# Ledger of designs, part 47: VHH binders against F-box protein At1g48060

Target 1, 365 residues: F-box protein At1g48060, of Arabidopsis thaliana (Mouse-ear cress) (q9lnf6)
Amino acid sequence: MKPQEEEEKNENMARKRSKSSSSLSIPLDIATDIFLRLPAKSVVRFSCVAKHWSSITTAPYFTNSFETRPNLLFFFKEADRFFVVTVPKPNRRPNESVSHTSSQILDSYQTPYPKHSCFTIKTESVHGLICFQRGTKPIVWNPTMRKFKPLRKPDKSWESLTVFLGYDPLERTHKVVAMPCDKASDECRILTLGSADQESWRTVKTNYKHHPSRGNRKNNYGPCRCINGVLYYLAEIDRHRLIGKFAFLGHSNVKNSLPMWVLEGEKKGEWSTYNFLPLSHYDRRLEFHFKLIGITNDGELIYVPNTVFKTFEVIYIDPIRKTFSLVKYEGVADKGFRQRNGLGEDKPLRGIQYSPNHVETLLSL
Below, E stands for the ipSAE of ESMFold2; O stands for the ipSAE of OpenDDE; V2 stands for 0.75 times the mean of E and O plus 0.25 times the DockQ between their complexes.

## First folded at step 19 (VHH; framework vhh_7zox_3)

Design f3 (from m6 with T108V; at its last read DockQ between E and O 0.57; V2 from the best seeds 0.67)
Fold by OpenDDE, last read:
Structure f3 (fold): chain B 365 residues (1-365), chain A 122 residues (1-122)
Amino acid sequence: as target 1 above (365 residues)
Amino acid sequence: DVQLVESGGGLVQPGGSLRLSCVASGFTFDSYSMGWVRQAPGKGLEWVSDISYRGDTGYADSVKGRFAISRDNAKNTLYLQMNRLKPEDTAVYYCAAQIEITWEGEWVFDYAGQGTQVTVSS
């Protein structure tokens, strides 16, 4: 058989191998539907496998349609590493006044953290994103995508600023809001994430000169909340503390009552105050070891540990039904977790930051 | 008034042992996690060890295997057994209640004592 026939056979085999990539081209619509039903982690993995999938999963129509259940996200630093853990919110057990349950974690990972970088946490998770501040520069983090996006300084002249993260439900966009916090100002800068001009800060004037609070170092979270597209924050106007409605009134030393402000009615913007039983009512000891971080979307108070030794536990209290639920999450702080992550066996986890009601987003930062 | 009073410090040779005690008053001792922090000359505050209200213990890497923390709730007393002491262990040791660290890396606590000097020298 002449050498020419072998070359033609090899070319035909190469051509047949090239044709047999029958790219099972799943129609775009079907692929989209499938991906929308997958866990975020799986979607991210698929996006890494093929450019075609990446194009789908990064498209605004997909990212805007992707919805997950609210979970508890928490993270902590150890050495030069940032540890991120997601745990599921337990199902409500309305018929049990006191319950003790266990649950597995949903996801955990570690990412490099610059040792000398002090990121100040400014916001809880806002539609899947968390905003940090390093000096005068905001940093937006997508825990799902494991990406950090440093932003430019909002204003060159600002020596001290505070940053907030909001979500516009109408535009379906995240907005970073920056304000000076060393002086009273009526000027703010707004950056819309995902826009082609992601680096441009828009100037917006407020109706009043005000001095936004930077927050207390003792409070891990800046006094800012985004509710239905509105940012609530603590500011001072003319030496009067305007408690933006969501003043997580700090631990009013009122040992016997937990005041909570609830936004009633989407339309009227009316806030009602409820007095709930403190954690100490259920167990006096727990108050010293757990802190209130907020309320779940389901209306349960969420208490998390300050320091974690061998077990990670979260307390959920329905203040209306007066139900107490202690959930032990397995796979955190245990021997296995520590070994997998190269953490010391006898070193407590500290400095843990919590984001209740974390919804995963596939937004590309 | 809340008080934490440390004792048991002193001068010891390298390889020696000391036992620190801290007597607490003015708060519900058994409800708190307790621990020890130390400050060496010219250095910042360093966490040494904690014991939770449940009795879970934690140690800094620098003291692990050498130090042992314990508590007697009936006596409102916290202990730190220090074995195989090294010159690097020289510091003022403070008893503290509810030791935490801020995100920024600052050690915070609800209560702390005046400290006891530990000097390890030949």
Scores: ipSAE 0.829, ipTM 0.942, lowest interface PAE 0.5, mean pLDDT 86
Fold by ESMFold2, fold request of step 20:
Structure f3 (fold): chain B 365 residues (1-365), chain A 122 residues (1-122)
Amino acid sequence: as target 1 above (365 residues)
Amino acid sequence: DVQLVESGGGLVQPGGSLRLSCVASGFTFDSYSMGWVRQAPGKGLEWVSDISYRGDTGYADSVKGRFAISRDNAKNTLYLQMNRLKPEDTAVYYCAAQIEITWEGEWVFDYAGQGTQVTVSS
């Protein structure tokens, strides 16, 4: 049986069941509970099949309550295509100090990538959204819903800026923040997502002239974190950098120490550091193939490959328990994946962008 | 000091073969992915082939099936066997460590050599 014939039969069956469901109702609270336990792609698929289900899955209560486990999202471009892959967070075995395991990807898809478009910077994933820049134009992305939303330029006169993405837990809205990055400034622009009729940039003055640091173009471009409605980012004030954010990522000339900054007792304003073993402690050859991109929500360091040849592997290190886990993910970069996606079998995957701690969101852009 | 010294280039007729060598020093060779990029006259850099620290290989479409990359970690040496050469293969070939491309499409390396000229001409 060809996939087209199977798909057509399944679509006919789905329409028949949908019509039968409208004549034989399911209690709303039961349907809601069922949908809240499904994977996001299943919820989206059911929403596309029947408007009754779409009313449930698009309601504010549902979208605010929908929970998935944090995952690692990565994406890359090849030729005129944009590829997106989601891999699960690993499950650790009890009392193992070193672990080598295999896992499967959760999802992958591709979309067209315009030849003359270039995303130059991205934010971290914040409540399921990521923000890119195309020049000075911010673009919000919901990887779950596979939608991009271009925003108006924050200021037509700015030739260089950095975009941040935050989340206000009281309003339950995302905020996009733009700052000039080529000169120190006490002025920024803020836009609240979700008010499509009145979405506009407003000007906010800061107490100090500063500019944000861009980060290293070789990897993830520039870290920031939003915690309880507060953005934390690297910036320069009078040639001094602000220190004391979560984990300090990047290169260090200290041979046996990689700095990590952790807040302890935020109300006291106290910061602490932890020394953790470098990657070379576990295998000296890994140091130049893998890069540190962040920390999972449960405190594990995440190391990802710079270039993916035949296998995709991710290293998770718990710096407190001093455990090492290498996970080989099947279903990406292998022969089958490349054939399904029209990729060359002998070309390494390069220029890969990673977003740790990505959760799925049904938010409509 | 890090040194990457290429050799083995030269003039060959179309259909001929050459073997490039790159001798490395000043870094832990067996921990690095190594590869070749080339630059034709008046053109930008083009990736040719890589070999990872553990032996995984990759090839550009333009050379796949004709070129073979290998490494000898005991000799700190990277090789590129080039067969069935075409005039389009004429370029300066650079040995490089940790070849990567930025999202903007710019090639970056940790280390690169001075290059060896390969000329394929009737």
Scores: ipSAE 0.581, ipTM 0.863, lowest interface PAE 1.8, mean pLDDT 74
ESMFold2, look of step 19: ipSAE 0.574; ipTM 0.860
ESMFold2 (binder alone), look of step 19: mean pLDDT 85; pTM 0.856
OpenDDE, look of step 19: ipSAE 0.811; ipTM 0.932
ESMFold2, fold request of step 20: ipSAE 0.572, 0.578; ipTM 0.861, 0.862
ESMFold2 (binder alone), fold request of step 20: mean pLDDT 85, 86, 86; pTM 0.859, 0.864, 0.861
OpenDDE, fold request of step 20: ipSAE 0.821, 0.824, 0.814; ipTM 0.939, 0.944, 0.933
ESMFold2, last read: ipSAE 0.573, 0.573, 0.572; ipTM 0.860, 0.861, 0.858
ESMFold2 (binder alone), last read: mean pLDDT 86, 86, 86; pTM 0.868, 0.862, 0.865
OpenDDE, last read: ipSAE 0.812, 0.809; ipTM 0.932, 0.935

Design f4 (from m6 with W103F E106Y; at its last look DockQ between E and O 0.67; V2 from the best seeds 0.00; counts 0 for: pae E 2.3 > 2)
Fold by ESMFold2, look of step 19:
Structure f4 (fold): chain B 365 residues (1-365), chain A 122 residues (1-122)
Amino acid sequence: as target 1 above (365 residues)
Amino acid sequence: DVQLVESGGGLVQPGGSLRLSCVASGFTFDSYSMGWVRQAPGKGLEWVSDISYRGDTGYADSVKGRFAISRDNAKNTLYLQMNRLKPEDTAVYYCAAQIEITFEGYWTFDYAGQGTQVTVSS
């Protein structure tokens, strides 16, 4: 079903005053406000229809101001296709200790999967982008705009590396950070996205020789988090494990220098202990089929299935209110979805990757 | 201490039927998804069928409509009824727990048995 179009205003263009030399267009400030209220799919469609609207929706102010709503992104590979599903956060928290509700997915699509590709590691979703690795070659993905952009190798001499993705909120740019992962190093490479003339790797020295730790095998959103322009990751210095900190914002007085702080321990900052119920409290069989992948921005634990047979369900646990919410999402894994996407009727969906707290971005790669 | 023991394989003519069994021990059977994978001579593993902890079933396209998976949680036993067998079904059939595939495309199992041979030939 298409969305309702009743929310779009019917305004006569002749009733609008032009703030430019053209009196035939909707004033820029009115058009911008209208577009900022639309879903990303609608903005993309309007940009394709008229050249005039494309100038609004591609402007840096618009793309930086576009309203974002965190949701759960999941994706998987089948044959030569790459499938992507966007799952909304539940509308309301129930006031009951246990609830079972249903909802609808927001969107799904498929694209051809690049041949000869073997993506091994992904980053978390950072301001709407995700970065993969194919060996030592990073590949940036914008799920909203459905684009992949391969990047140059950070260093021809590196046989292995780990890629991180960060976002500098002051510059409003994404940064791709590469570090050697098989040997300790005091070097990393940084690439700023968004400029073809300036998209080259910069060498940055760190305060300590270190390398990223492999991280938790169960952590499917990657080994790091980017919070307010600071990249946090697990690292090792000699034989010690540390939480690495890599900051983009205003901490270096030298152009090719990036200050780094290495944190030790898990209790720093605003970490809190919550009294929560394990999955086995609700059904002892859930703990083997659902995995914890993260938390929502509202502080809810998110559990997702590894394999999806007939239904797609997500479990949200609020550790403060001690609530359990199971949400069944319609529009995925059923016969209709499978037929529409050319998938087998009785073949479970497998190899699913999840990115919690994914926001949409109109950034063109 | 975990054990999965397959039985019921054998030689059968094309068009015939076999019923495979897998008896499990050493883990909480009713909490696991269970399934069958097979390996034809000289080939890699191929997923055949699963049944989830709550009874949802899945089948590979090559066996849909001919094979039926089931489980008896009281007996800790997984079954595969194979009908209208074809020579292409010739393989070693392995019982497995928690059949998964990584995003990179590698199969993983929590547990797997030693296999039972199924041969379909004249």
Scores: ipSAE 0.512, ipTM 0.835, lowest interface PAE 2.3, mean pLDDT 72
Fold by OpenDDE, look of step 19:
Order: structure tokens, then C-alpha cells, then sequence
Structure f4 (fold): chain B 365 residues (1-365), chain A 122 residues (1-122)
């Protein structure tokens, strides 16, 4: 068999191999639809695999369309590691006044947090982002993307400041709001995230000189809430008057009642006060070990543990129906969790921060 | 009035043992998690051990395997058995109710005692 026939066979095999790389390019629309149906974790992974997929998943149309169910996010620090856990809210059991259930975690990971950083938590999860403060500098965190973005100091002259995180539903943008808290001021700095001008603080004047409250150390998120694009926070005017529209799940000194302020109607500024039964009504001991962190979107009070030893439990109370649900989440704080994460077996988990109604966002910081 | 009264401290040689006691009054002892914190000379406050209201125990790495925390709810008393004591265990030991730590790393208590001195020296 002449050497020429072997060369033609090899060229034909090479040509056949080159034709078969029909890169099954999934049409963009189909790819988009597929990715919108995937868990955020999967989408992030796919984005790392191909540049083309990354271009889809980072596009504003995709990030704005990506929606997840509200979950409970919590995180804590151990040494130089940040532990992040997401757990689902259980479905309501309408027919049971008291229930005990178990659930699995949705996701958990650990990540290093910035060196020499003392983070103060300042905000709840706002459309998937959380804002910290390190000294006088804000830090925005995307738990889904596992990214921290330090921001510039809003004003060089400010010695003490507080930061809030809001979301503008019209513009579909996150806004970081900074105010001095050591002096009465009518100045705010606002930074819009995701904009080309991400590094520029704009100045906005408030109607009154005021001191924003730093919140009580016992309260995870301080007094700030973002409701329908409006920031509500506690502030002092003239050192003597607390002026704020508070969405307060207030710790009233009233031992036997839980006062709740509810924003009523579409009109900004109408608040109603409701008195609910405290946790102690259901079990006196629980009041010392659980703290109220908020309300679920479906109207249940969320109580979370202050310190976690061997089991992680969350209490959900419907204050209207007077239902009590204790949910044990498996895979957290147990021996397996500790071993996998290099945590001591006999060391309680402490300093846990909680974000109710956390939604995932694929926003690139 | 809420009171936490520590006792059992003293001078001991390295390798020795002490048993601390804390008697609580003025609050519902059995409903609280209780624990011990210590402060060595020139150092900050250090968490030592906790026992939950359910009886779960926790220990700092520095004392694990040497110290044992226990409680007697009928006597409103918290205990800390300290074995194989080291010079680095020298500190004032405080009994505290509902020991917590903030996200920023600050220790908080609902109640704390006046402390008892433990000195480990040859």
C-alpha cells in the first residue's frame, strides 16, 4: 500500500475530526432560559467555565431577571474564616398550633475575610447584598458571589459615620447611604452600586440636622430598614428627640408584650402598632436563648439562637394564628459540620449574624 | 438583687487542681446558660467555658481536656473543675450568666460576679 494512500487516509481522518467539532453552540436565548432555572451556585460555576456563559450571566438583563426564594442566611467568624450558611424557611403547617420539624441546609461555605478587618454589620440583606463597616469605610458583600467590595470613605473629614444599604426598585440599583453620627448633620453621601460612577459619592441634604443611631449592640442590623425603596432609621434630633420612622420590632421594656410597628398602606408614613405575645408565652426559657431578628414575608416572627452548641434551631411564630414552629436544621453545628469545617467539637458557635428573607443576587461587585 | 458569688480560687502549684464554685441568686438560674471567663494580668477578657440551660458544654481550646464545667440547678451553683493547672491559667475567674459575643468580638453578659483569683506558680 503506497505511502500516498496513508496520507490521504490521515488527512480524511483529520478532516472528519475537524468537522465534528460542531460546537453545539446553544442559542443565547435557550442558554439564558436554562441558566435562569438553575441554582445560583450552579450559575456561578458555569460562568467560570466559559467566557460566553459569563457574558450571559453578568449581563444586566440576566441579573435582573434572576430570582430566588427568600431564605435565612446566617454567618459567623472563626479565626480568619467566615462561615456562611443558607437554610430554607419551612412551609407553614396551618393545622398545628405547635410543631417540631427538621430541615436540611441549602448551602454552606467558608471563605477568608479581609485581613485585619473588624467588620461591623450595619444592614440586613437588601436584595441579596449586605453592608458592613470597617472603621469609616463601607464594605459591600455579595454572599452568593462570595465577594467583598470595599468602598472609599464617603467624606475625608468624617471621623464617625454610619452606613445604610438601600435598593431603588425603579432604577433597580443598590444604594449605599452614609451619614456622620458623631455630630448632627443634614448631609448624606450616596453611592450607587453597579454604575460607571461607582466610586463617586453624591451629596444629598436631609430636611433636618440629625444624629443617626448606631443601634444597640444587641440588635443585629441596627435600626435601619429599607422598605419599597425608602430607608427608615432611628435618629436623634437635638440630642433629646428620637425622630425616625421606625419599622421597629422594638424591644419594649414591657415584659409581657411584643410591640410591632407596621407600615400601613401605600402612603409613606402611616404606622400601626400591634401587640403580640412574647416568646416567653410559649416557653419561658426560650426567651433567654433566642432573639427576634425579623418577620418572614409570609408574616411569621423569626427567633434565632444567640449561642449554638450542638444543634441549630430556629423558631417561627405566627403572631396572628398563634402558631409555634421549632425547626431543627441538620448539617449545622453538628459533629459532621464541625469536622468538615475544622471547627472544635466542644466550642459553641457565637457571634452569629442572621439575615432573614435573604435572596440571592448575581450582581458583580 | 442579682448576685453571683465565686469561691474556690487560690494559690496552686503547676500541675495542681482547683475547683471553683459560683452561687447565684436573684434570677432564675436554671433558665440561663452559665459560664466562666477569666482575665489575666495585662490581658483582655478570655472565655473559658459555658454550660447551656440544657446541659451542653463548651470549652476554650486552651482549657479543653483539663477543665470541666458543671451545674447544680437545685443549689443554684456553677462549678469549674480545673486540673493540670498551668502558669498561663493565672487569672481572675468570673462567673457569668448568658455569655455572648458580638459580631465585632466583644463579650457581653447579663450578669457577672466579682471574680476569684487563681494563681498558678511554683
Amino acid sequence: as target 1 above (365 residues)
Amino acid sequence: DVQLVESGGGLVQPGGSLRLSCVASGFTFDSYSMGWVRQAPGKGLEWVSDISYRGDTGYADSVKGRFAISRDNAKNTLYLQMNRLKPEDTAVYYCAAQIEITFEGYWTFDYAGQGTQVTVSS
Scores: ipSAE 0.812, ipTM 0.928, lowest interface PAE 0.6, mean pLDDT 86
ESMFold2 (binder alone), look of step 19: mean pLDDT 87; pTM 0.878

Design f5 (from m6 with D56E T57K; at its last read DockQ between E and O 0.57; V2 from the best seeds 0.71)
Fold by ESMFold2, last read:
Structure f5 (fold): chain B 365 residues (1-365), chain A 122 residues (1-122)
Amino acid sequence: as target 1 above (365 residues)
Amino acid sequence: DVQLVESGGGLVQPGGSLRLSCVASGFTFDSYSMGWVRQAPGKGLEWVSDISYRGEKGYADSVKGRFAISRDNAKNTLYLQMNRLKPEDTAVYYCAAQIEITWEGEWTFDYAGQGTQVTVSS
């Protein structure tokens, strides 16, 4: 044992520590911040390759903090398969009144059509979840995590119902709301996902008997929105009573504009209408190929194709600035996509269901 | 007052050809996707082919390579050239606008004609 020998051992230990420290040099707080800014698909893949990353990405504080930009989700059936695609909303181009651009899809996948689910009606996407119903049985879907969760029937005696999905931002929980739709009723059932009350429906009475609007199976569900913990939906109770509602298309007599009902604010308690230019104003040929499905978070109207032949295009219109943007999305409906998914080259994609303003969520069902 | 009037059907031997026409009126033809559906005796509707407002074409597997769809927007006319006809092509052929499918698998369209009979037999 010599002094020179001890010095060499200490240098070797320092190098060993520095290499180990270098491999673990990223603090957990910084790694968490990096993951919070990644696409959900990337976060899921990192969770699959290391337990340390999975521990970060599954923790409640991470899943509650995870936020992605809203995107457009769509899905369709072909044969016995269920196909899901997400596409990004492109950044706005405020200095162009008309633009044609290209973009890439974010993700796509396929799965067998669920055995016990003949999805006849769906909700909009609310904080990353969508709810279907099979008859009177609700089924919650997380498209990001590719999971379905069937729920108990809200009531054994109801023959027909409509399901709505909401999100309470204070509790950070989803609410599933069911109402009878074959008869005017002042009853509804509410279920909170992910709590001690899970699969336990609460009965809530409304102040008025009403009849919610049925969804249109050819199009997305009728107008409904969850805004700051309040669910707004179209219903008929008495046309002489004020209710909050949102109507996109229903005025066939006005070809140059589309009426839209907007709440002015709680203080006034009154309706205002805003008329927007119809799609035919921008290009007459598009009116029957595209349909209006909603509004982006930044106020743009979203038009999507009814049938997709060779190219998938989405139209975004800012009704205030009167701008028109057509985006062609690469990676869907083309030859490569069809080959990867076993789809026929010459068959258009049809029966497409769309969910605007979809955000990715890592919530476990 | 929308009308779709098909013509060009008839009796033909296997291996023969027919050209179907559909003259449209009462709507803005050049803004619609147009196509053909058929119904064989005792069977439900089967999509055959359609063509988008800008000329994109689709074909059922059963007719790909044998049938050709086209449109003449100046004449508001849709065509289906049917070659190498087989007995299983025997059906009433309907001209239709905006052919779609519901989530439950039902074919729908905004407009359809009265149909023209095509019979393929020796």
Scores: ipSAE 0.661, ipTM 0.892, lowest interface PAE 1.4, mean pLDDT 74
Fold by OpenDDE, fold request of step 20:
Structure f5 (fold): chain B 365 residues (1-365), chain A 122 residues (1-122)
Amino acid sequence: as target 1 above (365 residues)
Amino acid sequence: DVQLVESGGGLVQPGGSLRLSCVASGFTFDSYSMGWVRQAPGKGLEWVSDISYRGEKGYADSVKGRFAISRDNAKNTLYLQMNRLKPEDTAVYYCAAQIEITWEGEWTFDYAGQGTQVTVSS
């Protein structure tokens, strides 16, 4: 056997050994399971590393299955920057009437914000998305993906319109609803999100002519809530302010109580009235510095600061058990936060917008 | 009735100093964050400084290092020490309770005074 044949065999064996670098590709099912258990931030990072991971994390089956715990999201503007912070809800301490705890933030980032582009906030977080309005155009934001999607204006000649964001739990889709707000109308325009090629406005008629109220400018977000796939909003017919599953009469002269309407049933109109203790019952001073933004999924009222100086604190009150929990979140508004973010030391954080029960979504906009 | 009464304004030369005072009545002063906003001729309202109910202080960049806010809860009085005054500081200064800003950039107050004129001119 000539020496040349042994060299070719050895080169062919070396070439065959080099090709069997069986890229130990993690099976798709295992990879999916792993990613579903990771923080959204980690999933996004992995998606940037390899196309095959991106294919998994962007697939509808994955995005629909990805679930996170409800957290408190808040954001504010400073100059040409948009600051976004996510903080965890603390564990309930049902046996403590009053508690003071500290927690770390989950995530924070900043993104460029055009100074000349004022987005009006229209909704709190709805299944991980937030809706803004610029002029007559809605803008949908995914805080997790750090992406803004300007949408086309409704194909109506409405000079003044409002947009709302809802989520259809049956179809598992987000829907943007547009209505005129300067005149009574029975017409709504609806845009379903998620189908890049098929995003079109459709007309839906309501039973009655009405127009949404613009609400009070002091209110957090627009006068709209999405509860179990139903949009609730202020109109001339109903002057109720909705906070999560709770609503209150905006003109309540009752200073010493917190009147709340609670949606008890799945059917429209099943509301119960409760009188809870106001924040002032626990500490009179806090009433002037904290605002009610909603209720947690486990039934605690969430009070957040209007203005933040050196410390970021959130109050959670169980209105039934009458428990008070003040949580200080470390890493927000403190010296370190300000330094990291290029914020002034002596400038309070203002105009903070809060989204209770924020669930992260990996939906690509 | 809630009242905020400003005083201490006047005409000063550039580099001069003024001390503004605001006396509050009709509400629980010590429970409120208090501050100063100003409006120059032909300009919008500008936030100057505030002090929280806990005594935390904030300043606009334009006045930082020159102005000092303080409060005396026993006297229901808010103060603004203004040093090294500049012509650009010329404005009506308003004392306000619970200064906030909307997302749209509108300043809001629970209460505000009638203002005191500060003029910085050579």
Scores: ipSAE 0.839, ipTM 0.946, lowest interface PAE 0.5, mean pLDDT 86
ESMFold2, look of step 19: ipSAE 0.627; ipTM 0.877
ESMFold2 (binder alone), look of step 19: mean pLDDT 86; pTM 0.870
OpenDDE, look of step 19: ipSAE 0.819; ipTM 0.934
ESMFold2, fold request of step 20: ipSAE 0.592, 0.589, 0.610; ipTM 0.868, 0.867, 0.873
ESMFold2 (binder alone), fold request of step 20: mean pLDDT 87, 87, 87; pTM 0.878, 0.876, 0.877
OpenDDE, fold request of step 20: ipSAE 0.839, 0.825; ipTM 0.951, 0.939
ESMFold2, last read: ipSAE 0.639, 0.606; ipTM 0.885, 0.877
ESMFold2 (binder alone), last read: mean pLDDT 87, 87, 87; pTM 0.877, 0.879, 0.876
OpenDDE, last read: ipSAE 0.789, 0.839, 0.830; ipTM 0.914, 0.948, 0.943

